# VHH binders against q9p7d3: the designs that were tried, part 15

Target 1, 295 residues: q9p7d3
Amino acid sequence: MSVITQAQEIPTVAANPDFNYEGDPIIIQLCDRDTVFELSRDQLLGLPESILMCLFPRGLLLDYEIQECQLTQRPLIFQTADFDPSLLQYILNYFQMAENRTANDEIALSPPPPSFPGKCGIILLKEDIEFFILPPISPTTNIAIEVSPNDLLKLKQRVAQRLLQQKKIFDCLHLENSTSEGSAEKNLVRMLCYSGFHEDDEWKRRIQEPHRACITSVTLTNLDFSADQGPVSDPEYFPVYHKLLLFWQKPARKCWWDSSTSITYNGIEFATWVRRVWTLELAVLGANTYETAAV
Key: E = the ipSAE of ESMFold2; O = the ipSAE of OpenDDE; V2 = 0.75 times the mean of E and O plus 0.25 times the DockQ between their complexes.

## First folded at step 4 (VHH)

Design A11 (framework vhh_7aqx_2)
Fold by ESMFold2-Fast, scan of step 4:
Structure A11 (fold): chain B 295 residues (1-295), chain A 125 residues (1-125)
Amino acid sequence: as target 1 above (295 residues)
Amino acid sequence: QVQLQESGGGLVQAGGSLRLSCTTSGFTFSSYAFSWFRQAPGEEREFVGAISWSGGSTDYADSVKGRFTISRDNAKNTFYLQMNSLKTEDTAVYYCAASYWELYDYSTPEEYDYWGQGTQVTVSS
């Protein structure tokens, strides 16, 4: 193990003899947001690994901390890295809703193949946008044009609004530049569509932080291995399908620069560079018996 | 449709240098991350080095750090492994591999979408 995981073995919370670690909630406090969430052990361990990585970038030895708190009779409180509370709430609500539906037999979900270790899966697709506004160079001074802080905030808000108008998940892949011969981008869209997405799907939750020039978008869908999602004998289907099974073990990541755009403000044209990061993860619903959440 | 073809393998003396190339076809080269793996007789396939889709980051196995350099040429749809200060322990069949996604762990062969057929590198004492 790394020295980082070793450093987190010593608990720092005060003792509380009334706390029941078997049934009482775990408290997490989102750093920089000062927002607090109360989660059961099952809810915390059921979060997608990519989300746990965002919340606990230095790692989390949950079973060790629970055992130490039980022995010392202390409340279990964790401070996380910065994360948007509404995104976390959306993820928690989605998992709870999906679990309730399967438990109540409200809909008949297709079971995953025997090689997939779970009753059903949930696919998480997350997009992080970071954009950069480039002031033009003055022809008279050969120096970048100075923009006031207030005008820069307005520029960031306008760029964010334009980016938010790209509502469809797959618009950013520029599929028009891909060949019909089975480009990587088209194969990715096909894989996700076979798994529960539709080509015209829109992001379900988008959070705008124009002051930081950032947008975070998330969408979740239930994994469906239904035969109606593609021909059973298609050899290209099977490689894509097997690829999805690997994603349950760890998140996949893709980063690229989007085509430059420009906006006009007070008669001046500003170029914009957009960096996009996609995170794709297959999470197993009801998987809560792990010894640690090593993220 | 997709093909990865290694070249540049052969026999070299210990302390020598060799450059491997992997030429690709059938996909958009600039959209992929690339890696080199090797497999010595009787051993499992070992990670050697990786380069991200943007070329902005590289990663290497501890056994080759400082001696090997991975690079890519998007205009030629080719990526390379420059091997310096070769040791007899570097003797193996070298494979090139491609992944559409940036990987959390580049050392997992199952994560890769496409593989070359391999090229033999033999380092004599």
Scores: ipSAE 0.005, ipTM 0.329, lowest interface PAE 11.6, mean pLDDT 74

Design A12 (framework vhh_7aqx_2)
Fold by ESMFold2-Fast, scan of step 4:
Structure A12 (fold): chain B 295 residues (1-295), chain A 125 residues (1-125)
Amino acid sequence: as target 1 above (295 residues)
Amino acid sequence: QVQLQESGGGLVQAGGSLRLSCTTSGFTFSSYAFSWFRQAPGEEREFVGAISWSGGYTDYADSVKGRFTISRDNAKNTFYLQMNSLKTEDTAVYYCAASYWEVPDYSTPEEYDYWGQGTQVTVSS
């Protein structure tokens, strides 16, 4: 018997693997809040799985829906789940530019190796922040200090502004990491820097949702195949793209709490607890169908 | 929520064998590197063995090399320590540990994100 995954995952946007269309490109309209995005079937299927899960949390049988629309003579318009349109625009623009570049056979600084299944790799890094403000306790009475709703709103605004001032993507890891070198966080930074990020890179899009006291940040980069493979004969070292291929179908996630941060308001110190969720995914463009691992 | 649970510890005579298991939940098992550490009474936690996220690399402390084998089963979200030719010096509480992706130094406890509560192994003469 073949070695199989115990749970074979179905892609969020399911397509017929034998689908062949020789006519004009199929154009889909996505309605995200008040914004309509036009993209081709192939562009939709090429988006990171983590983003497709956000857009279609219940899944989408894409080719079935296309066929039904064609048979019923209705336009291909699909409503997405709640997702910020400016983040979606950034992602769509980045992937469109990458597809145009590969379609035009533009010379890349680093060509993909034969072991890489596609023509171009795009790494998505997304951070979801939720933050909580803990009222201080009185040393004498050992009870929480009362905070008015207006003051709590001002504290939330102050926390959000302070978090947004951490513009570099790796600033949050440096704040948590008191270990000088060799920590898991330092290893993650090194791997991402080997793959196409730089230590001083800033988030490309950050959206604050004031109502939920949360911030979503996204940055995309092209996978760098010229990356240093580390010390010769290091048995721990594997090419970065081999590790990132684990995330092609299954986005990697890391969740942690930052409980050491505090803010001051009207001379009173308030503890701030920040929950951070990192989502990391490698999207592969121009993959050959016969080289896709389909059982 | 994240959990690591050790099992398989107990009392064994010198020259015997034990297999420890660490069952995990709450994270994507295949993206993690795993290790075993042990702590004898009055001593610091010492490294025993490690397996990389891919399973392609394993490392062992000199004191256990050739006697212990670490392995992982991604389908069961479980990893193991097979301990053979046990010595009285192997008596300790054994802890399992997990770290996201590659660990720069597997022998450093601070590199690990999650830890089990420990299981006692006692080797009698």
Scores: ipSAE 0.000, ipTM 0.107, lowest interface PAE 19.6, mean pLDDT 76

Design A13 (framework vhh_7aqx_2)
Fold by ESMFold2-Fast, scan of step 4:
Structure A13 (fold): chain B 295 residues (1-295), chain A 123 residues (1-123)
Amino acid sequence: as target 1 above (295 residues)
Amino acid sequence: QVQLQESGGGLVQAGGSLRLSCTTSGFTFSDYAFSWFRQAPGEEREFVGAISWSGGYTDYADSVKGRFTISRDNAKNTFYLQMNSLKTEDTAVYYCAASYWELPDTPEEYDYWGQGTQVTVSS
């Protein structure tokens, strides 16, 4: 498959009656960018639900759009919401490589157990950061310290750089400040580490939008089935991957505020408030063709 | 490739003056705040003076306040430490340091460092 880069113009194609709406590729054009992606129907539908929701926040009725294009004899070119091309490329490449391996029946180091509905599991972890710089109140005027637009942009760039220096995925949970083994944060890290992550793992792709004070980070990992398969004699035993399937089959969100970061402006400490949203999703590849299994 | 290079060190008599320069390359000079640190024999590295990215804020160690002046020249990608009324206690290796947009309180938080230049003040 070919990714059409920003240097490659999309033809303003008049309606084409020879276009094969069932077999020709779908072109998605990212909003406010010249970058386009050429995808098969299966590749587009195979993207994680959380990513599809980012690309099409108002929904995508793919069959309706294809019928509309066929009826009006328009090419299959769909406009998306704004999304970073390098993040989308990372996700598409990861899923394509995994699908190629499952299609070739390549044996993973940890093959899935018979109870898993597919040949491969992929865990997506995405972090969306939005941060706010809070000028302190001046003791002489009793109003917030004024920052020029140019200075504010530079402060935003510095805060983004400091946040990006936290390269490890789990650093933002401040686990070193908690001694409780039963904390919610430690339980989340433990479950993710049983599933394919390591405590020292770093984000694989990170993009900053300094003007909007935003950072998006993504990492993908293959679900590890070797971690906890439990005793075969217990029919009620739920391995970690069963919990992911049951509770996180659809994208799960965790949102929290972090005020541990600060920035200095001309010797004055400015607090920063960081809104972090984690999206966790399990994708199953190579699922069974049967709607119902015979018992 | 980022580089900070000190110059202007040497031997001076007590009560004399000396101007240190730090010339930088490999980054946008106007986006950086700059500091001078010094290390005397047998002592840890200590803060001397700092200038913010805008030049609108300067700070000095109490031991040098009123005697030393830090300044910057964005056109030359260089910043300076003007040392007046030098004392024998000012004898040290002087290091220039750079930090993006902020002035860190600890040496470990600075982004870039020079090699150091020796200043010796004789009685």
Scores: ipSAE 0.000, ipTM 0.340, lowest interface PAE 12.9, mean pLDDT 78

Design A14 (framework vhh_7aqx_2)
Fold by ESMFold2-Fast, scan of step 4:
Structure A14 (fold): chain B 295 residues (1-295), chain A 121 residues (1-121)
Amino acid sequence: as target 1 above (295 residues)
Amino acid sequence: QVQLQESGGGLVQAGGSLRLSCTTSGFTFRDYAFSWFRQAPGEEREFVGAISWSGGSTDYADSVKGRFTISRDNAKNTFYLQMNSLKTEDTAVYYCAASYWELPSEEYDYWGQGTQVTVSS
């Protein structure tokens, strides 16, 4: 009975179709670290969108900044969001090797860093949070109360602000004093934690967009291919990677809806809904396997 | 015409207390979330504490939890940092900051000029 207004996504990465794939290397520096990476324009733009959004959550204005740096003859240095340097190096190596593969070549990965065992999967997850404001039906006019697009944006931002003021990212998924082990919410949280989130993860580490909150997590899964070939002897001792494969079956996307809040506009109470969507953007397996997220 | 003005800083002995105030003008105070930051000489600016736009949520750096309390007074367009059990390590310039959307945020809409707090041993 309610009208739902959907937030429009705003692109966080500005890619110019006139971008030149030749020239000086681009230097990226990870937030709060001394680590820098040198990338060609082709290498940077060839990275999956999910990785680019992790590195540049507020977008990247390449064309203008490149032109100014060329005029001043200085290296082009971009500050990124915080990222694990060893994980980023492994990802860069993997995509470089994959890009150079021909139909008859085998993809040979460099040995992974010590933090990544040789038979490992890398899972990259993205969380999108959307806010829906539900105007009530006026008893006098029998139509939904109109809210301007600018006011809807402000209302959504305030709902997002309330969410960000919660300390832990999963507080909204748990009822106060809930101890049920078999709840759907607890099972969802456990699977998300197996996929790289932590129960103690904090909202202050998340990036908020004007129309949505977005978080991205990258995790490492140790996948032993020899174990995959054997029978499962005890279903209660299902290996974590098998649980992850079952959880992230096609489509590689999970969602949850919360209607636990309301907001006041011009003295009238509006119902709100929060939608959290988790998407498996990238799975990279060690050895000779590659799998990407489905639509 | 937007202004954030800190007051209440000064010299205090270790174990003592100070109350910092941040008085604001030029924007709708009730709509904003507020934070305190500090910066010691030669060090990076660090987060100290935050209070939500509604006042219903607060957050603190681990180094100050249990000793510092942030509060707000919408009628006075002012927010506060009550600092108890002060340590020499709390010596810094303290800045107040305002943000419409986020707590804590990388980007704040408005910043104060800073007030010096010196804790002697």
Scores: ipSAE 0.000, ipTM 0.096, lowest interface PAE 18.4, mean pLDDT 66

Design A15 (framework vhh_7aqx_2)
Fold by ESMFold2-Fast, scan of step 4:
Structure A15 (fold): chain B 295 residues (1-295), chain A 123 residues (1-123)
Amino acid sequence: as target 1 above (295 residues)
Amino acid sequence: QVQLQESGGGLVQAGGSLRLSCTTSGFTFSSYAFSWFRQAPGEEREFVGAISWSGGYTDYADSVKGRFTISRDNAKNTFYLQMNSLKTEDTAVYYCAADYWEYSDLSEEYDYWGQGTQVTVSS
C-alpha cells in the first residue's frame, strides 16, 4: 500500500539542471594558442563564410558535434586553425557593432565606425581557383572528344592535385621569368601580399572544395598603418592602406588566367585553363568600413 | 558501409621486403585516392605514401622515398604498399586511408580508415 506525504515547509533545490547544448556556449580554442572564445550558436553561425573557412578549414558539423557531446556528456569545444586572437576579437566586435546598427537604423549615408580603437585595419581575401578542361577535336570524327561529367570532375581534381604539389602558390604566375619590377604579374602579387597573402604560402595548406572542382584560399591580416612609410625622398609615395583602397575599389575582384598546363585522358592530351579569382570579402580600415564580408 | 582492411604485415629482417594490401568495399574504388600512414609506439601517426584516383600521381614521405612503392588494382578493389630495403625504423602499425578525389599528407583530412597491421623489422 501507498502513503501520502505533505509538501515540504522549507523548500530547497539540490539538483543541477540538465545541460542544453543548443543553449550552452560553444568554446572555440585557437590552434597553437592558449586563447579560448565563448560564442553563442547564433554568433558562430552569423560569421561570414570566409571567416568560418579560416577557423574551420576541415569544415564544421555543428549539429553532429552537439549530438555527440550530449551523448558523451562533454563540453562543446572546437579547435580551430591558427588565428590571431586580437584579430578575431576585432572581427567579433565589428560584427556585433554592425548588427546593433542595422537593427535601429534607417537608410544612412555612412555607417557608424567600428568600436575598435586605433588605426588598425583588417583585410580578408578569398581566392577561388577554377579548372577548365578543353577536349580536342577528333581528326577522324571532326567533333570534340566526349568526356563524361564524372570523368571531367576527376580530371579537374587531378589538375588541382598538381597545383597542391607545387611549393608556392604564386609559382604559376611565372614570376621568375619577369625581369621588370613593374610587370603586371609582380604588381598583382605585391598587392595580394599587401592584402594578407605571403609569397611563400603553400597550396597544401588550402581547402579544396570537391563539389566546386576548385581550390579555395583565404587569408586575413592586420594592418599597421605606421609600418610602411616608403622612401623619405619620394613625394608620390602612398601608404599601403591607400594603395589597397585604390587596388580593390573598382572592382573588388581580380582575375588571372593560366593556360600553360595540360592533362592526359585515355592517352590523349587535353589543354587546361586555370582561372584564379581573388575577391575582397572584408575591409575595415581605420574608423570607417569600405567593404564588408559577403554572405 | 565503407570498409578498409589491411593485410600482409608481419616480422621481417632488416634489408628485406614486405607487401601490404588494403582491400576496400562500400564505395566506387576507382573514384578514390588512397594513402598509407604508420604509427610507432609513443610516436605520432606519420604519412608514408599516397596514390591519386587515376594512379597517375604518387607522393611519398622523404624517409621512405625510393624504397616504398604504392600501387592500386581497380579490378580487385585493393591497393598496395611494396616495402623494400626495410630498416628497423620502419617498425610500426601501418594504416590505410581513403579520400574522394584527393590525397593529403595530413591524417586528419581522411574520413575512411583501416584498423591497422603490424610491421616489425628485426635487426
Scores: ipSAE 0.000, ipTM 0.110, lowest interface PAE 18.1, mean pLDDT 68

Design A16 (framework vhh_7aqx_2)
Fold by ESMFold2-Fast, scan of step 4:
Structure A16 (fold): chain B 295 residues (1-295), chain A 125 residues (1-125)
Amino acid sequence: as target 1 above (295 residues)
Amino acid sequence: QVQLQESGGGLVQAGGSLRLSCTTSGFTFRDYAFSWFRQAPGEEREFVGAISWSGGYTDYADSVKGRFTISRDNAKNTFYLQMNSLKTEDTAVYYCAAQYWELPGYTSPELYDYWGQGTQVTVSS
């Protein structure tokens, strides 16, 4: 071994199952949280791709890691990026409940789309909102007003708390104040409503991250066909379904900047820039998602 | 019908030890993860310790690490909390809990399917 080279390309986070490993749990430890989760291989690989990318931003060579742990007699413990434990618990619980309903052939979820007979869909919406505050320039000294890093963090947290007081999932996008029906934002909301969301839906998990001064929110919903969209055999129904599937099957990430907000601190007004980032994903239940997407 | 029943609570002096037991019935014990929670008057239920369905993982609240030990006995359908070096701040009603998710998060009360009725632990002076 004169030079160490990788014999194979680095696989994506969703690695192929190890044929010789079926019983041992996988333990994931959340960075900076001192919190761990014990997952089966199927449960880990069944997580939405957007969540897997958050937990393993550098990728995960799952088959290699499992084999190395088996050879070295180490437990399967993987360090993840920082993630909120309550959000992860919410996601795991929701998928477990949905898998149980699917296994029992219950009609707790929306009817399966024509391309996925006997299967159910879950749509995940994840939004991250970050705040940037600019100190004003003093008119008397002509120098930017100095604010400690701790006070800037508190100002960002105050802006975040004001947004958390809004009830609806799309309030932070100011969509209800827009008169343009052809805007990209309104078209996105329309597409989400076709998928079972409503403009008046409230956040299920809204968590303010004190060290990053941002809001992270996740909501999960079942794929809804609505009786008013026509019969399953209608050929014009297929284009809408296909468009949603293609757009949401893989994580779709969008970003929007808003400078319309300001905050007052000790009688001084600070300009606030808000960055809104949202990710939308469709997960198919009752089958190997990778195999379904590959064919 | 599912039942969880705590035992082993009572009055003990600071620095003493107690062992709590939770005896279960009505489900397949080996398929469940188990935890202990406690609640002092006027406070929310707080996590104390957990043991995974496999027994391969345990977790503890920072306030009890090194003093408390959780264990399970699949043959007896019972799990335990060994409490050593007890402090007055450990005074609370202790609850045992079980969840039938394959591999759950442990610190969130809402993920637990079944709960015991609670047992009082009082640490004097």
Scores: ipSAE 0.000, ipTM 0.132, lowest interface PAE 20.6, mean pLDDT 68

Design A17 (framework vhh_7aqx_2; at its last look DockQ between E and O 0.19; V2 from the best seeds 0.00; counts 0 for: pae E 12.1 > 2, placed apart)
Fold by ESMFold2, look of step 5:
Structure A17 (fold): chain B 295 residues (1-295), chain A 125 residues (1-125)
Amino acid sequence: as target 1 above (295 residues)
Amino acid sequence: QVQLQESGGGLVQAGGSLRLSCTTSGFTFSDYAFSWFRQAPGEEREFVGAISWSGGSTDYADSVKGRFTISRDNAKNTFYLQMNSLKTEDTAVYYCAALYWELPEYTQPSEYDYWGQGTQVTVSS
């Protein structure tokens, strides 16, 4: 049963752990659309893999580029792929605040157990929506109703606004009291709520891409180890942070279609179909203590 | 704690049918995507088919499309491979595998978290 695999997981941003940088702090400039972000090498490498895939879909040889810039004294500037700058700003701010707390050895409100491989866990949940409006088949003609381009644009705008207003993260899963306790959707919500989410949580960022039937939403939260207090009498309980560690630097996704609000135009009800992709990733800060030279 | 156990393998005539089962324990079945792989002697493990965590999406290797069907039964913590119109080329050890959620690389054996021990399927002419 020995499977000799030739493939290993390769991070989107490659770094050489043996390469040491001396002198002034290295400042990386990321150009994201018309916004420039400044960050250190460690800040870039600390971003979730799912976000790095969005920024650098073809990958980045970071330490090679740093070495070349140091040898040639050119500025270290990268152009990212198309990614909303307000989302990137939110993510960078969140990680900077978390890094400051762990770097100062501040006692977290919910300290990790000794078996956790770092000082802090951050959960990234991201939703990517693409939506479609399907003309109904006319009962009179037995063919799909034709819609003018201008009317279709107005319908798309109405659907987008309604989706943007649906801010509660878990409402799209349609959980009810009668839903089986073993359902995939209930288990997902239970896992997230045992990790620091609340059932009524709203997306922290939720935006429509310009001129597209696409909506992107992001929420970051601290992994809350005090919320992981499953029934102590259950011998089969598996603490949620063990499950989340499966996503450490390896984002997972869930993709499904649902129907949503009806849209009525000229007395005709149009079905709307929503393709949702959730991305779940755990970031771990303070893994392996760092020694940094004093400046 | 986690166990995947294949059953239903054996000898079958070419053109015949066989149904494999994979029973699972030690994890929450509905959280996992599942796949079947197979390995003939001297070859690498080959993707056969996968089913999403919700059961709403399936995918198959080209060599088995239209002949094999994968399904899952969340009430029994079991998933299946229905094999029809079997060919001698289908002779292999069949493995079931589980992956927490799903990834774009679901045809790669290295992406899977848990594996069964395998069951032999032999197709005679």
Scores: ipSAE 0.000, ipTM 0.288, lowest interface PAE 12.1, mean pLDDT 78
Fold by ESMFold2-Fast, scan of step 4:
Structure A17 (fold): chain B 295 residues (1-295), chain A 125 residues (1-125)
Amino acid sequence: as target 1 above (295 residues)
Amino acid sequence: QVQLQESGGGLVQAGGSLRLSCTTSGFTFSDYAFSWFRQAPGEEREFVGAISWSGGSTDYADSVKGRFTISRDNAKNTFYLQMNSLKTEDTAVYYCAALYWELPEYTQPSEYDYWGQGTQVTVSS
């Protein structure tokens, strides 16, 4: 078994000849929502693989085959997994703006390296949070403090608000608590900052569902080839954009537990255990959106 | 402050077993994926096996599949390589390594954040 926790490749949609029909619109309907999106084939296939896996955990080909078996009339309508409409709209808008800029205003973008001439790189960083509230044990009864369902809802809302108050992308890495300047966390931040992020950057879109104790945050940035300045005297330094090219085939993933957040409710301190999952992916846009970069 | 320390190496006869341990300190153990690499004299460092941050998936080099098992114990900040049915070709210095991001290139030594000093395993005929 593989130990890598990357999104599984979606090999099927581009190989489906009927789905490759230029004139067919694609309609996607978000699970349990009255929201639909109308996309071109190119818009859909141009989405980051991590997002496509969230929308179509069963695979796009399987959904197409099911609709064909049901004799569904065109345009084809695909049911997706549950996904936030505002987050999907943000991603679609960002990619459309980047594609338009590449086509109409190439001078405003950093020049691409020889490995993908005439292309624009977009880096997606997504964070998924699941949080758990830990009631303290009473020193007098040696039993966890009881919380009513209404108070638990208020606690969840308060925890979500505390987590959302950590607006900066890198706050959750707690770099100030690291004792080493060469820590993996600090090296990650340096790599991302060489690529187009800044240490003080904030999440661009955040959605919360306190009743389900979850938060999803996304930021997108244009890859900055000119910012890759690495250590001058390090003969083993691998330029950061070369490392990011490793992600454009498969998203990279990082998962950890963060117990640094606590809340006070009616004079009682409640600890939290927060599961954080980061997904990092590079998408390449240009005249041939699906073209693989040269090795 | 980050330290990875191997133990459990030594001399063993072909067909025997050894269990290697890697004890870690200076980082949050549960946040990392871990791997074992080995290096025989005159050869490059090669991948042996890996375990994900969750412990839910493992991967092995073809030469050791079915014979070696990697595992982790988050409570002890330690991970292990159980080596069974040892062959003379398994003779090498074994290194433990830690990876913060789970990358597709996890078989490449250059992708790892932290390394142990190595422990010698010698398998006699």
Scores: ipSAE 0.235, ipTM 0.651, lowest interface PAE 4.6, mean pLDDT 76
Fold by OpenDDE, look of step 5:
Structure A17 (fold): chain B 295 residues (1-295), chain A 125 residues (1-125)
Amino acid sequence: as target 1 above (295 residues)
Amino acid sequence: QVQLQESGGGLVQAGGSLRLSCTTSGFTFSDYAFSWFRQAPGEEREFVGAISWSGGSTDYADSVKGRFTISRDNAKNTFYLQMNSLKTEDTAVYYCAALYWELPEYTQPSEYDYWGQGTQVTVSS
């Protein structure tokens, strides 16, 4: 396990490479809160690892469970952990659309990566926000101002609303403060833009977690190096491509704190600390988990 | 301008200890993971150890586990490599490095964003 990224070496959803099913596709029902999703075994296995980790934090022996269900003649139903169904729906729809396009238009990665001939790549960018409100210190007592639980809840709601209105993906990186063209933040944006993002892109989904000072956002894009084709002569083109391939089923993370948000309540200014965690991952349609070792 | 500067290197006898420091400027220290690498003459640069952005996690090469410790001080924009029970095979130029985007391949030098100039550590028998 990577200590730095907390990446698991073992897939969250484990499949048996020797599992052979002849017949109609195996359909799985996922119960996520009050919503039931139907997807095939292959679709489930094709989801980003970071999403699977959210759905199945304890892991899933998928083929074992399938076999057990077949033996016992029980419906093939799995309970997920708490995950916003709208996010999951967005992800599933996107992957379904991508599969359909690939099947119909042979939309191959242009240029097709040597490692994934005929396969489509999807980039997942996810943000997890947790924010904290800090009561101000009274100038007279040097003690933090007491805020009632109800007022605190209102403040949290206000902060959440502000954060939900911040829809642009890259605004939080404060690129204007970076004086160096080679800054890490600029390089990140550049990399993402090469992968199909745009500088002004917005989160496709941004939701507040129920009863939590947390916001989760997700955007998916097709890996397309042709969109901002800098001249094929860009010396950074191939390095960026290869770097993105490293994210296949191995999500990368970036964490930082943001204190730029403040709120005023009854004439008093409250400071807000926002912890941001970005997850970046490449998913490849039609690729099996065991093929990841070859990259 | 981004700067990483190593200090604390020198000559030490086998079994001795050294503490290396890496002082940084020109970027937000708290947002980065940090690592130490070393390169002996005629050898490739190798991973020594890393510390996460939060400081809550560390990782070390097998060759230095139990002997080396990495820590960070956000208030000083400095992180450290405490080297105990030094061996002659620890002789190398030691480099500090900064990692903005935490990649699974953090042991690979090519993934790091910024580097120090290096400091010589020589362990004599």
Scores: ipSAE 0.200, ipTM 0.608, lowest interface PAE 1.9, mean pLDDT 85
ESMFold2 (binder alone), look of step 5: mean pLDDT 83; pTM 0.843

